# Ledger of designs, part 24: VH-VL binders against Large ribosomal subunit protein uL6 (rpl6)

Target 1, 180 residues: Large ribosomal subunit protein uL6 (rpl6), of Picrophilus torridus (q6l1b1)
Amino acid sequence: MIKWTEQAEIKLPDDVQATMENNELKIKGKLGEASRIFRDNYVKAYIEGSSVKIATSKNNKYTKGIVGTWYSETKLLIEGVTKGFEYHMKIDFTHFPMRVSVRGDKLIVENFLGEKSPRSAKIVDGCKVSVKGDRITINGIDKRKIGETAANIERATYIRHFDARVFQDGIFLLKGEVNE
Below, E stands for the ipSAE of ESMFold2; O stands for the ipSAE of OpenDDE; V2 stands for 0.75 times the mean of E and O plus 0.25 times the DockQ between their complexes.

## First folded at step 12 (VH-VL; framework fv_refanezumab)

Design G2 (from F4 with heavy chain Y32H; at its last look DockQ between E and O 0.62; V2 from the best seeds 0.00; counts 0 for: pae E 8.0 > 2)
Fold by OpenDDE, look of step 12:
Structure G2 (fold): chain C 180 residues (1-180), chain A 121 residues (1-121), chain B 112 residues (1-112)
Amino acid sequence: as target 1 above (180 residues)
Amino acid sequence: QVQLVQSGSELKKPGASVKVSCKASGYTFTDHAMNWVRQAPGQGLEWMGWINTYTGDPTYAQGFTGRFVFSLDTSVSTAYLQISSLKAEDTAVYYCARDSWGEWSDAFDYWGQGTLVTVSS
Amino acid sequence: DIVMTQSPDSLAVSLGERATINCKSSQSVLWSDDNKNYLAWYQQKPGQPPKLLIYWASTRESGVPDRFSGSGSGTDFTLTISSLQAEDVAVYYCQQYYDFYTFGQGTKLEIK
């Protein structure tokens, strides 16, 4: 029989609920529900009382790394559902005025470097994107999804055929933060 | 008792593909990572990488990326090694080896019997 | 990558005599968190898979005879067979599992 040893504990706030099903940790708070799959040969996460606990069957560099990651991710899940996250991006153009708008689950970029065809970036489910002037704001409760959305936007405005040192057009991430 | 049983020897031509199987028994398959080790004729042991049998995530050693693919069928407690675009230098015995979960060991405690893959024109 | 170097490449020892195989790692395989050396020794006989002999540098695997012992710490390790037996003829490998896995080049042990 495998001996499991507790390595970490994350206490849940009073207004947060956690469930574990099929190795998926679900955290529910006032802002919604976020989840992540936590499974490994030598590491497991489980709920005991009002805490998420992480245990290992081996204690080595590998399991220590996983425990640290799961610990951090669990904290982020809790922060997401209680406070939410907000990322800020900046729209930059030089000679060709870029028109950026949200349409459904996509961010549409028109007239990028004078291109006739619009560019588009997928907005990941659970993220809310708003455009005001030269700023884009991404809100959500899942930091990974927000990050992915930001990455999609950056990728969509990547310059392939011009020297990036000369042409500074694009949409760039400025900062990400937890909502206060 | 713990056993790792590998598929039989293979003779292939250059450019072909081969898939070696490693069937585990006598323990819970998903409790231990599975490693692959190559040994060319008359040469030493070379660690190829491992696969997390719970998540299915493979990790490849340097030099074993691209043509080498680790996979699983957990329903039959079997790990697979697929080699594509075979080359003569791929001729070797390939071993699967279980990663120990014991408190005091990360070494390979159980090995398959090995599978000889010969690549010849 | 951590490189493992064994010495000698080959060794001939008389029956009943002591056999010593050395293994050196390019960097320390001692982990400060648990103060363990992530080093193993394997025995491989012709036509057979390797067999685990020693782990954590000095702990014998179950079923391994007492004549086998491992010692060392950090970067320098030694496998010792106190009294060589005929069945001990094999190639021996050291392995680090501190950072992924790497084997030494092997040491062929024969009877003199």
Scores: ipSAE 0.403, ipTM 0.770, lowest interface PAE 1.5, mean pLDDT 93
Fold by ESMFold2, look of step 12:
Structure G2 (fold): chain C 180 residues (1-180), chain A 121 residues (1-121), chain B 112 residues (1-112)
Amino acid sequence: as target 1 above (180 residues)
Amino acid sequence: QVQLVQSGSELKKPGASVKVSCKASGYTFTDHAMNWVRQAPGQGLEWMGWINTYTGDPTYAQGFTGRFVFSLDTSVSTAYLQISSLKAEDTAVYYCARDSWGEWSDAFDYWGQGTLVTVSS
Amino acid sequence: DIVMTQSPDSLAVSLGERATINCKSSQSVLWSDDNKNYLAWYQQKPGQPPKLLIYWASTRESGVPDRFSGSGSGTDFTLTISSLQAEDVAVYYCQQYYDFYTFGQGTKLEIK
């Protein structure tokens, strides 16, 4: 007989609804719904009462790491659907002013280093991107998705075969923030 | 009753490949990772690594990251060890092993019977 | 990696006498959360897979005779066979399971 021992508990706020099906924790709040799959040999997550609980069938360095990761990810899901996440990026150029716009699910960069062909970056579903002046704001309820969107934008202006310390043009992440 | 049944012994030439199977029964296969342990003739036990049976992700001990590949077929509750480009130094008994069932022990309480792989020119 | 070092490498003991095997770990295997030593002892007879004897440093596995006992804590551990029987001729291994797994090099026990 396997014995599951509770290792962590995350109390759900009153304004959040949670379900667990097929090892997928779904959390719904005022800003929407987000989810994560929590699957492991020795670690499980489940809902009991008004809490998400994380239990292990054995203790070692591996399971402690997983418990910590799942604990943090659950807290991020709750924060995302209640407060949301916001990342800021800076458009930086020397000679060729970039024209940056959002078209559908893409961010379009024109005139990067004077290039005639535009560059583009995928905006991951669930993220909202706005461009004002030399700043880009990425909003969303899923921190992983806004991070991926930011990475796509950074990659779109990656300068290959140039020393980046000499050519500093690009779009760069400043810092992730949450609304209060 | 928990059982780990391994495939039979193998005699191979250098440069060949071998695939050892370990079929599990008597427990939920995805409840436990599967470990592989090597024992060269007259030598001690050496942990080679394990494979996560939920994700299929292997973890290899140092020295086992090139020619050794762990894999699974969860539909038949079976773990595999594949060794490519066999060398004479790979001659050993290879065991699969699982940790104990429950909180009383995390040690390996169930072992396969071992598979002798002999690599001879 | 936590290195496990056994001593002696081999040991010859007369029937009915006491056998003592030592195991040292390079790091503590005592977990403060549950106050348990993540250490096991195995017996391996010729032609057989290893068999678990002791876990949590001092707890005997089911079916293991009372003459086997484990002791120690932290980094220093001992397996004791209080009255050696002919069937106890084997190689004995310690193992840590605190951070993945590491075996000691083994101690061969023979009848003197």
Scores: ipSAE 0.013, ipTM 0.572, lowest interface PAE 8.0, mean pLDDT 86
ESMFold2 (binder alone), look of step 12: mean pLDDT 93; pTM 0.949

Design G3 (from F4 with heavy chain D31Y; at its last look DockQ between E and O 0.73; V2 from the best seeds 0.00; counts 0 for: pae E 5.5 > 2, grease 19.2 > 18.9)
Fold by OpenDDE, look of step 12:
Structure G3 (fold): chain C 180 residues (1-180), chain A 121 residues (1-121), chain B 112 residues (1-112)
Amino acid sequence: as target 1 above (180 residues)
Amino acid sequence: QVQLVQSGSELKKPGASVKVSCKASGYTFTYYAMNWVRQAPGQGLEWMGWINTYTGDPTYAQGFTGRFVFSLDTSVSTAYLQISSLKAEDTAVYYCARDSWGEWSDAFDYWGQGTLVTVSS
Amino acid sequence: DIVMTQSPDSLAVSLGERATINCKSSQSVLWSDDNKNYLAWYQQKPGQPPKLLIYWASTRESGVPDRFSGSGSGTDFTLTISSLQAEDVAVYYCQQYYDFYTFGQGTKLEIK
C-alpha cells in the first residue's frame, strides 16, 4: 500500500466548479470550461471539498517539479475560466505591405515579402483572433491554446533563406496578459 | 514478492534490431518508474533512462537517444527496450530496475536478472 | 551531468579486516529541502544483477548485514565493511540519484 502525502492545495473560488475524470482536471467558470490531464507515477491530483489537492508518493526534486507545474496549471485554469487571457501581436513589414485576415480557423497572411501564395496559421480551438491595423489580439480561456496560436502565427511568418537582421517582416508576440 | 523477469539472451547481427522485455509482478506496475541500465562486458553500470509506467513518457540519458526506445504494455505489466541499427558496441547486459518506494528513496531496490545482447557479424 | 568517481578501482583486503571504498561526486548530492544525500551503494557479484546495499548515503537496505555501513555528505562518501567476509567479494558501485542517475566506475573488492 502506497502512502500518498498531500503537497499542495488550490482553493476553488465560489463561482468555479472542478471535476476529476480519468486523471483530467476540468475547471468550469463563467467564461467556460478548461481542462488539463494530470497523471504520473508518483504524483496525483484530486478534488476534496472545494479544493484541488496534489499528493505525492515520493518526495524528491522530480515530484516537487511536477507539483509546482500542476499547481501553476491549475491556477491558470481557474484564471482562464474566470477572467480569460489576451495576447497581443504586432504586424511588421517594410517594402511589402502584408494583408492579414482571419478566415475560419486560420489566420491568412497575404503578400508576405511579396510572395504570391498566402501564408496561413492555424487558430487553435477556443481561441478568438482579431486583426486591427497592425495589431492582432488572441483571446481565450486556455492559456496554452492561446500560446500555441501565437506560436503558429509567428511560425507562419518566419523568414527563411533571408537575413533576419535585414528583413524584419513578420508577426511578433508583444505581450500576454490576464483580462481584468 | 516483487519480481522483474527479463527476456532471454539475444544474438544479433549489426544493423538488426532487438527488443528486450521486463515483466514486473508482485506490485502495482504503474506506481513505479522503470529504469534501464546497460553494462558492457567487463565494464561498469550505465544508466540509460527511465519510463513513466503510468504516462508512458520515456526519458533518455545522454548517449541513448535515437536508436533506443522505451515502451510499455501495462496490460501485462511489462516494459520494453528496443534497440535499432545495432552496433558491436551495443553488446552488453541490459537490466531493468525499479525505483524504490520505502522512505521516499529513488534507489533501485529491485532488478531484473539481465538480458545479454550480443552483436556480432 | 553529475560525475561519480570511486577510489580505489580495486582493493584487496584480508578476511576479517576493514574494507573502505570512497566515492566522490562532481557536485553536491545533498538536497537542501530534505537535508538528505541522494547517494546509494550497490554490490554486484559475477553473473548477477546489482544489489542495493545503502541508500540516503547511510541507510541500510533491508536484509543487508550490519557490517556494511555508509557515511559522508555533500560530495564525499564512504562505504565501509567492518569485517570482510568471503561472500563480500564483488564489485561495488556508488550511485547518485540527485539529478537523474549516475554510477561510479565501480570498485573491485577481493580477498588478500
Scores: ipSAE 0.328, ipTM 0.751, lowest interface PAE 2.0, mean pLDDT 92
Fold by ESMFold2, look of step 12:
Structure G3 (fold): chain C 180 residues (1-180), chain A 121 residues (1-121), chain B 112 residues (1-112)
Amino acid sequence: as target 1 above (180 residues)
Amino acid sequence: QVQLVQSGSELKKPGASVKVSCKASGYTFTYYAMNWVRQAPGQGLEWMGWINTYTGDPTYAQGFTGRFVFSLDTSVSTAYLQISSLKAEDTAVYYCARDSWGEWSDAFDYWGQGTLVTVSS
Amino acid sequence: DIVMTQSPDSLAVSLGERATINCKSSQSVLWSDDNKNYLAWYQQKPGQPPKLLIYWASTRESGVPDRFSGSGSGTDFTLTISSLQAEDVAVYYCQQYYDFYTFGQGTKLEIK
């Protein structure tokens, strides 16, 4: 039949458990569990012994790209459930001090550019957001969900009716202070 | 023993839609992407894209990202090409095609017989 | 996209003579990992689907007569028919399968 040739291996640390059902890799560690669906005609992922392995039935540019992507995503799943991810954002204003708080599943921004109506951003399930001073910290085990939450927060202070070169107030992701 | 059998010729007016089928047999359908190739009368071959038969996710070549939709029904090992808002320039023979098994080659040695779609006003 | 350009667009050759069709890719189709050229040649006779003749640039598909041969590497490829027969009247296409697929524009082969 079809020959599947191993192309990559990711060793599982002792402190995680992994399962593969219906092409869904689930990894569980001390911080919780995360998963990713790995489906393709020519590339498969599977658990063998204490490793996640990635194999192909064809060798070409397409399959090599997928192997690389799945390798990276598997490593991110493991890192997420063992160490977690942490994003940092900064609250910037010139004249009107923003009041930023977390209420339920939303981050609330009051007094943005003096506005009477508050702005809000959805905090994606699985993310924890805290506000301290002019900094916002987003914690979670799923890097994609943390990124989505950060994007929602940045979007909440978009200056849609003003020239952003003149008005630079907002909440922005900090380069160099995020975890990989 | 691999065989790709396509639906019959279609005669359509501009603005209509058409759905071409490609029924596969002799292999495990979800182990290979299904490709679509267009050939206008007197013209060359043009790869339109493929569909991942395991996920149903299509990939379209440049120029085929609009009115062309790939789909499939894995229960009957069949891939479909649907063209909406037909135009005269859509008149062509449409082929389904699959590559060789394993690491032998990615070239297409399995072709359907072709389906002529004629669009005229 | 990798553009495949064939030359000539049409070719007339006497029975029993050599026919040569060239194909040039806009990028190398030689994959360094396996040292193979991801290049195929197809024959299409009137009213028929294309038929695979050659893959990996020079490997004949099963059932293809040995008068058909492929050569070249990287960006420049050649299909040769060493002794043309009447049944070889067709349009010939090269195809890269290095990065998805693209076909050359075709070369029509006729008897002179």
Scores: ipSAE 0.231, ipTM 0.682, lowest interface PAE 5.5, mean pLDDT 88
ESMFold2 (binder alone), look of step 12: mean pLDDT 92; pTM 0.946

Design G4 (from F4 with heavy chain W104Y, light chain Y101W; at its last look DockQ between E and O 0.37; V2 from the best seeds 0.00; counts 0 for: pae E 8.1 > 2)
Fold by OpenDDE, look of step 12:
Formats: structure tokens, C-alpha cells, sequence
Structure G4 (fold): chain C 180 residues (1-180), chain A 121 residues (1-121), chain B 112 residues (1-112)
């Protein structure tokens, strides 16, 4: 039988519930539910009492790295469901004014560099995107999904046929933060 | 007892593909990572990479990206090595080797018997 | 990548005599967290897969005769066979598993 040794513990806040099913950690809080898959040959996560625990079957550089990652991810899940996250992006254009709007699950960018066809970026489920002036805000409880949405927006406004040194049009990530 | 049994020798032409299997028995397959090691005729051992048998995530050593693919069938406790676009220089014995679980080792404690892959026109 | 270099490439030793194989790593394979050397030795006989002999630089695998011993730390390691037996004719490999896995080029051990 494999000997498992506890390596880390994350205490759950009173208003947060955690479940582990099929190696998926689910964290529920006042803002909703977020989850992450935690599985590995030599590392496991489990719930004991009001804590998420991480154990290993051996202690080495590899398992240490995984434990650290899972520890951080668990903390982010808790923060997400209790406080939420907000990312800020900036819309920049020079000669061609961009028109940016949210339509369903997409961010639509019109008149990018004078292009006739609009560009679009997928808004990942669980993320809320708002446009005000030259600023875009992305809100949600899953930091990974928010990051992915931001990446989609940046990618959608990438310049392929112009010198990026001259044409600095685009939508760029400014900062991400935990809501207070 | 722990055993790793690999598929038989292969003779292939350049440009063809080969898939080597490594069937594990005597232990829980998903508790130990699996490594692949190449040994050209008369040459030393070369680590090709490993696959996490629980997650299915492969990691390839430098020089073994692109044409080499690690995969699993956990239902039959088997790891696979696929080599595409075979070249003459791919002629070698290929070993699967288990990571040791023991409290204190990442060495390879159990090995398959090896599979000779010969690539010749 | 950590490069492992063995010396010598080949060695001939008389029966009953001591055989010594050296292995040097391009960087230390000693981990400060557990103070262990991530170094293994393997024996490979013709037509057979490698067999694990030593791990953690100095710990013998189960079933390995007492005449085999590993020593060293950091970047310099040694495999010693105190009294060479006929069945010890093989190629020996050192391996680091500190950063992924890398083998030495091997040392062929023969009877003089």
C-alpha cells in the first residue's frame, strides 16, 4: 500500500464549501462555484474537515512543484468565489477609431485599422465583460477563465500586416486584481 | 510480481510508422509514471521522455519531439510509443521503464524486455 | 540539461579484484531540501534490459550483492565492485534524476 504524506493544508473559510469528486476540487462561495482538476501519479488532494489537504507518495522536486501549484490554485479558487476577480484592458487606436462592444458571448471590434470586417473575441463562460470609453473590464470568479478571455481579446486585435512599431492599435491588458 | 511486457520486434521501411506497447502487471498502473528509453545498436541508453499515467500528460526529451508520441490505455494498463516518419537512425531497442515509487527514489526499478525496431529500405 | 560523463569508457579487471567506475555530472545533483543525491547506477548485460543497482548515490536496490557500493556527492560519484565476479561483466550506466533523466555514456566492464 502506498504511503501518503501530507504536504500542505488550506483552511476553508466558514462561508466556503469544498467537495472532491473524481479528482476535481469544487469550491463554492457566495459568488458561485469554481473548480480545478487535481490528479497526479504521486500527488493527491483531498478534503478533511474544513481543510483541503495535499499529500504525496514521495517527496522530491517534482512533487514539491505540484504541491505548490495546487496550493496556489486552491487559494485562487477560494478568492474567486469569495471576492471575485477583475481584469482591466485598454483600447488604443491612432487614425481609425475602434468601436468595441459586447454581443452575447463575444467582444466585437469594428473598424480596427479601418478594416471592413469586424474582429471578434470569445468571452469565456463565467466572465462578464464591460466596455466604457477606452477601458474594458472583465469580471468573474475563475481567474483562469478571466485570463483566457483577456488573451482572446488581445489575440483578436493582433496586427499581422502592419509594422507594430508604427501601428500600436489594439486592446491590451493593464492589470488584474482581486476585488475587495 | 511487477512485470513490464513489450510488443515484439518490428521491421519497417523509412517513412512508415510503428507503435510499441508496454503492458504493465503486478501493480496499480496509474500509481507510477512510465519512461521510455532508446538504445541504438552498440550505443548507450538515451532517455526519451515520460508519461504521467494518471493524467496522461507526456513530456518529451530534447530531440524526441514531433515524431514521437506517448500514449496510454489505462483500461489494459498499457503504455504506447508511436514513432512516425521513421528514419534509419531510429533503428534501436526501445525500453519502457517504471519510475520507482519507493519513499526515496525516482530511479527506474522495473524495465520492459525491450523492443527492437529496425528501419531499413 | 545535466550531462553525465563516465570514466573510463572501458575497464578490464581481474577476478576477485576491485573495479571502480566514476561518474561526473555537469552540475550538482544534490538537492538541498532533502540532502540527497539524485543519482542511480544500472547494470546492463548483453541482450537484457538495464538493472537498477544503486539509487540515492549509495543505496543498494533489493537483491543487489553487497560487493556493489555507490559513493560520492554533488558532482562526483563512484560505483565500486569490491571483488569482481564473472557474472559482473556488463555495461554500467550512471543516471541523474535531479532534473529529468540523463544517462552517462556507459562503462564496459570486462574480465582481465
Amino acid sequence: as target 1 above (180 residues)
Amino acid sequence: QVQLVQSGSELKKPGASVKVSCKASGYTFTDYAMNWVRQAPGQGLEWMGWINTYTGDPTYAQGFTGRFVFSLDTSVSTAYLQISSLKAEDTAVYYCARDSWGEYSDAFDYWGQGTLVTVSS
Amino acid sequence: DIVMTQSPDSLAVSLGERATINCKSSQSVLWSDDNKNYLAWYQQKPGQPPKLLIYWASTRESGVPDRFSGSGSGTDFTLTISSLQAEDVAVYYCQQYYDFWTFGQGTKLEIK
Scores: ipSAE 0.355, ipTM 0.758, lowest interface PAE 1.9, mean pLDDT 92
Fold by ESMFold2, look of step 12:
Structure G4 (fold): chain C 180 residues (1-180), chain A 121 residues (1-121), chain B 112 residues (1-112)
Amino acid sequence: as target 1 above (180 residues)
Amino acid sequence: QVQLVQSGSELKKPGASVKVSCKASGYTFTDYAMNWVRQAPGQGLEWMGWINTYTGDPTYAQGFTGRFVFSLDTSVSTAYLQISSLKAEDTAVYYCARDSWGEYSDAFDYWGQGTLVTVSS
Amino acid sequence: DIVMTQSPDSLAVSLGERATINCKSSQSVLWSDDNKNYLAWYQQKPGQPPKLLIYWASTRESGVPDRFSGSGSGTDFTLTISSLQAEDVAVYYCQQYYDFWTFGQGTKLEIK
């Protein structure tokens, strides 16, 4: 029998519910449900009473790092389902006005550097994207998913075969912010 | 019964590569980390690093961060050590070893039989 | 890295006599949280993989004869074979598992 020593505890607010199935922590709150897979040889996460607990079977630098990461990610899951997250991006161009629109699960960019073929970025399920003027707003309850969507959008305007100092057009993340 | 069975000895020329296998049985493979230990002829034991059998993430000891690659095939409960650009100095017996989680010991309770890799012109 | 140093490098002991092997770590392997010494001893006979003898500095692994015992704490540890038998001819290694894993250089034990 493996000895598991508790290293961290995250108390669940009254307004969230948590389940752990197949090493996946799911947290449900007023804004919806978010989840994260917590899998390791020496570290486990589990639910006990009204808390998420993180325990280790070894105490070394490796396991301490994982405990810290899982602690932070659990707190972000709770924040996401109670408050939510919002990212802002900027559409920037000099001579070729970009046309940016949302179509289903994709953000479409037309006329990037005058290109005939449109570029697209996948909007990860659970994210809402809106375009207003030269700004793009990504909303969601799972910080990882909105970050992935932002990365997809940035990648869609990756400059190939051009010197970025000469052509600085693109869609860029302004900063990570949380809106109520 | 816990067993670690390694692949057979290898005779290689400098510059070649080798892949040593370590097949586990008698326990849940992904519950225990796998370690690799080197022993050059007439020399002591040298810990090379370990691999997390649940995530697949390897950790290499100092001096083993270059030509040595740990990997897994969890579908057949097997860990692998690959050595590229073989040098004469790589001639050694290579062991896989499981750490134990029984009574909170991290000592290596089960070892493979060892795989002799000989590198000569 | 925690360096493990064994002494002697080699020894010869008469059959039936006591053999003593020392191991010193470059820093304490006693963990304050559980008050345990993260120290193991292994036996390696010619042509065989190492075999675990002792863990937690003094706890005998299952199936290991009573004549093998471990002692010590912190940085200084001892493996003792109380009545040497012919089958005990081997190289003995200490190992710390406090911070990753490090082996001592080995001690070769022979019959006088």
Scores: ipSAE 0.014, ipTM 0.554, lowest interface PAE 8.1, mean pLDDT 86
ESMFold2 (binder alone), look of step 12: mean pLDDT 92; pTM 0.943

Design G5 (from F4 with light chain T59E; at its last look DockQ between E and O 0.59; V2 from the best seeds 0.00; counts 0 for: pae E 5.4 > 2)
Fold by ESMFold2, look of step 12:
Structure G5 (fold): chain C 180 residues (1-180), chain A 121 residues (1-121), chain B 112 residues (1-112)
Amino acid sequence: as target 1 above (180 residues)
Amino acid sequence: QVQLVQSGSELKKPGASVKVSCKASGYTFTDYAMNWVRQAPGQGLEWMGWINTYTGDPTYAQGFTGRFVFSLDTSVSTAYLQISSLKAEDTAVYYCARDSWGEWSDAFDYWGQGTLVTVSS
Amino acid sequence: DIVMTQSPDSLAVSLGERATINCKSSQSVLWSDDNKNYLAWYQQKPGQPPKLLIYWASERESGVPDRFSGSGSGTDFTLTISSLQAEDVAVYYCQQYYDFYTFGQGTKLEIK
């Protein structure tokens, strides 16, 4: 028989529910539901008691890398559905006050460097964006999606018409996540 | 009873393509990766890479990333090696191989019988 | 990639005598987490696929005669045939499985 050796354990908080079907780990918490697919020949993830466990049938560099990745992804799923992820961005301008608003699934930027045509950025499904003063807040339970939304917003104010070293106008990601 | 049965020998001209099959039986195909090993005439063994039989994702050893393609048909428990733009230096026996059963190790106890591919002008 | 180097390339030994084949890896194949050497030995006879002899550097595969033994650790490994028999004429390969797979170049064993 195949021998499986436990390599990692992630203890589930009391306020989440976890299921595993077809190698898909689903985690439900107060903020919603998130999932990841954990498939490999030599690495498996499963639920035992109040924990997600990761085991291998082979010990080598390949399987050790996968264990590390799945461990981190599981912790992110739990964090996302319990606390969520939050990115902050800053609206910077010198001469032309930007007007930034959310309309449907887009963030709209008006008067960027005096431009008459507005610029826009796609808000990825599952993300909530709010604008308050010179700050933009992106919330979601999936860290990848809020990162993509932040990148879309930064690209919307990418300077092509002026020397960026002289003109610093734009919308920029502030460092990291902040849990209040 | 684990068996790996490969397709028959091939005689090809330079520039052609070849597809070698490896049909597995006696175990759950998607539980184990499938390895490919090359042996040129009179030469040693050379690991070419493996394919994850669950995801279909190949991993190629250095030197095997261009003209060599691993693929699967999991419905018939079969792995494939395709070599394009064949060169005379591709003349070799090609083996498929799987790890041993029981004791936990990566060593290959299960080998196909080998497929001779000959490329001649 | 971890390079595996065998010595000698060819070896002639009289029946009943001891045969010794060396294998050296370019990096240690001893994993500190489980204290195991990720090293195997194979025997290959003409027209046949390789046959696994030894794994974990020193563990004999089922059905392998006890005259075959493996030893060594880290970077230096040895396959020993304590009393050569006619059926042992083959090419022998070491293999690391610490970081993917690499084979040694092989050692041809013949009867003197």
Scores: ipSAE 0.154, ipTM 0.650, lowest interface PAE 5.4, mean pLDDT 87
Fold by OpenDDE, look of step 12:
Structure G5 (fold): chain C 180 residues (1-180), chain A 121 residues (1-121), chain B 112 residues (1-112)
Amino acid sequence: as target 1 above (180 residues)
Amino acid sequence: QVQLVQSGSELKKPGASVKVSCKASGYTFTDYAMNWVRQAPGQGLEWMGWINTYTGDPTYAQGFTGRFVFSLDTSVSTAYLQISSLKAEDTAVYYCARDSWGEWSDAFDYWGQGTLVTVSS
Amino acid sequence: DIVMTQSPDSLAVSLGERATINCKSSQSVLWSDDNKNYLAWYQQKPGQPPKLLIYWASERESGVPDRFSGSGSGTDFTLTISSLQAEDVAVYYCQQYYDFYTFGQGTKLEIK
């Protein structure tokens, strides 16, 4: 029988509920529910009382790394469902004014470098994107999904065949933060 | 008792593919990671990488990316090594080895008997 | 990557005499968190898979004879066979498992 040793504990706020099903940690708060799959040969996460606990069957650099990651991710899940996250991006153009708009689950970029066809970026589920002037705001409760959305937007406006030092057109991430 | 039993020897031509199996018994398969080790004729041991038998996530050592694929069939407690686009230099004995658990050890405590893969025109 | 270097490459020792194999790592394999050396020794006989002899630099695997011992710390390690037996003829490998896994090049031990 494998001996498991507790390595970390994350106390849940009073207004947050946690469930573990099929190695998926689900955290529910006032803003919604977020989840993460936590499974490994030598590391497990479980709920005991009002805490999420992480245990290991061996103690080494690998398991220490995993414990640290799961610890951080659990805290982010809690922050997400209680406070939410907000990312800010900036729209930059020089000679060709871009028209950026949200259409369904996509961010549409028109007239990028004078291109005839619009560019598009997928907005990941759970993220809300708004465009105001030269700023884009991404809101959500899952930081990973928000980050992915931001990455999609940056990728969609990447310049492939021009010198980036000369052509500075694009949409760029400015900052990501927790909503207070 | 713990046993790792590998598939039989293989003779392949260059450019072909081979899939070596490693069947585990005597313990819970998903409790231990599985490693792959290569040994060319008359040469030393080379760690190829390992696979997390619970998550299925492989990690490949430098030099063993691209043509080498680790996979699992947990329903039969078996790990697989697939080598594609075989080359003559791939001729070697390939071992599966269990990552040790007891008392926090990470050494390889159990090994398969090895599978000889010969690549020749 | 951590490089493991054994010495000598080949060794001939008389029966009943002491055999000593050295292993050096390119960087320390001592982990400060648990103060353990992530170093193992293996024995491989012809036509057989390697067999674990020593782990944590000095701990004998179950079933390993007392004549086998491991010592050292940090970057320098030694496998010692106090009294060589005929069945000890084999190639011996050191291995670090501090950062992934790396084997030494092996030491062939023969009877003089």
Scores: ipSAE 0.355, ipTM 0.759, lowest interface PAE 1.8, mean pLDDT 92
ESMFold2 (binder alone), look of step 12: mean pLDDT 92; pTM 0.945

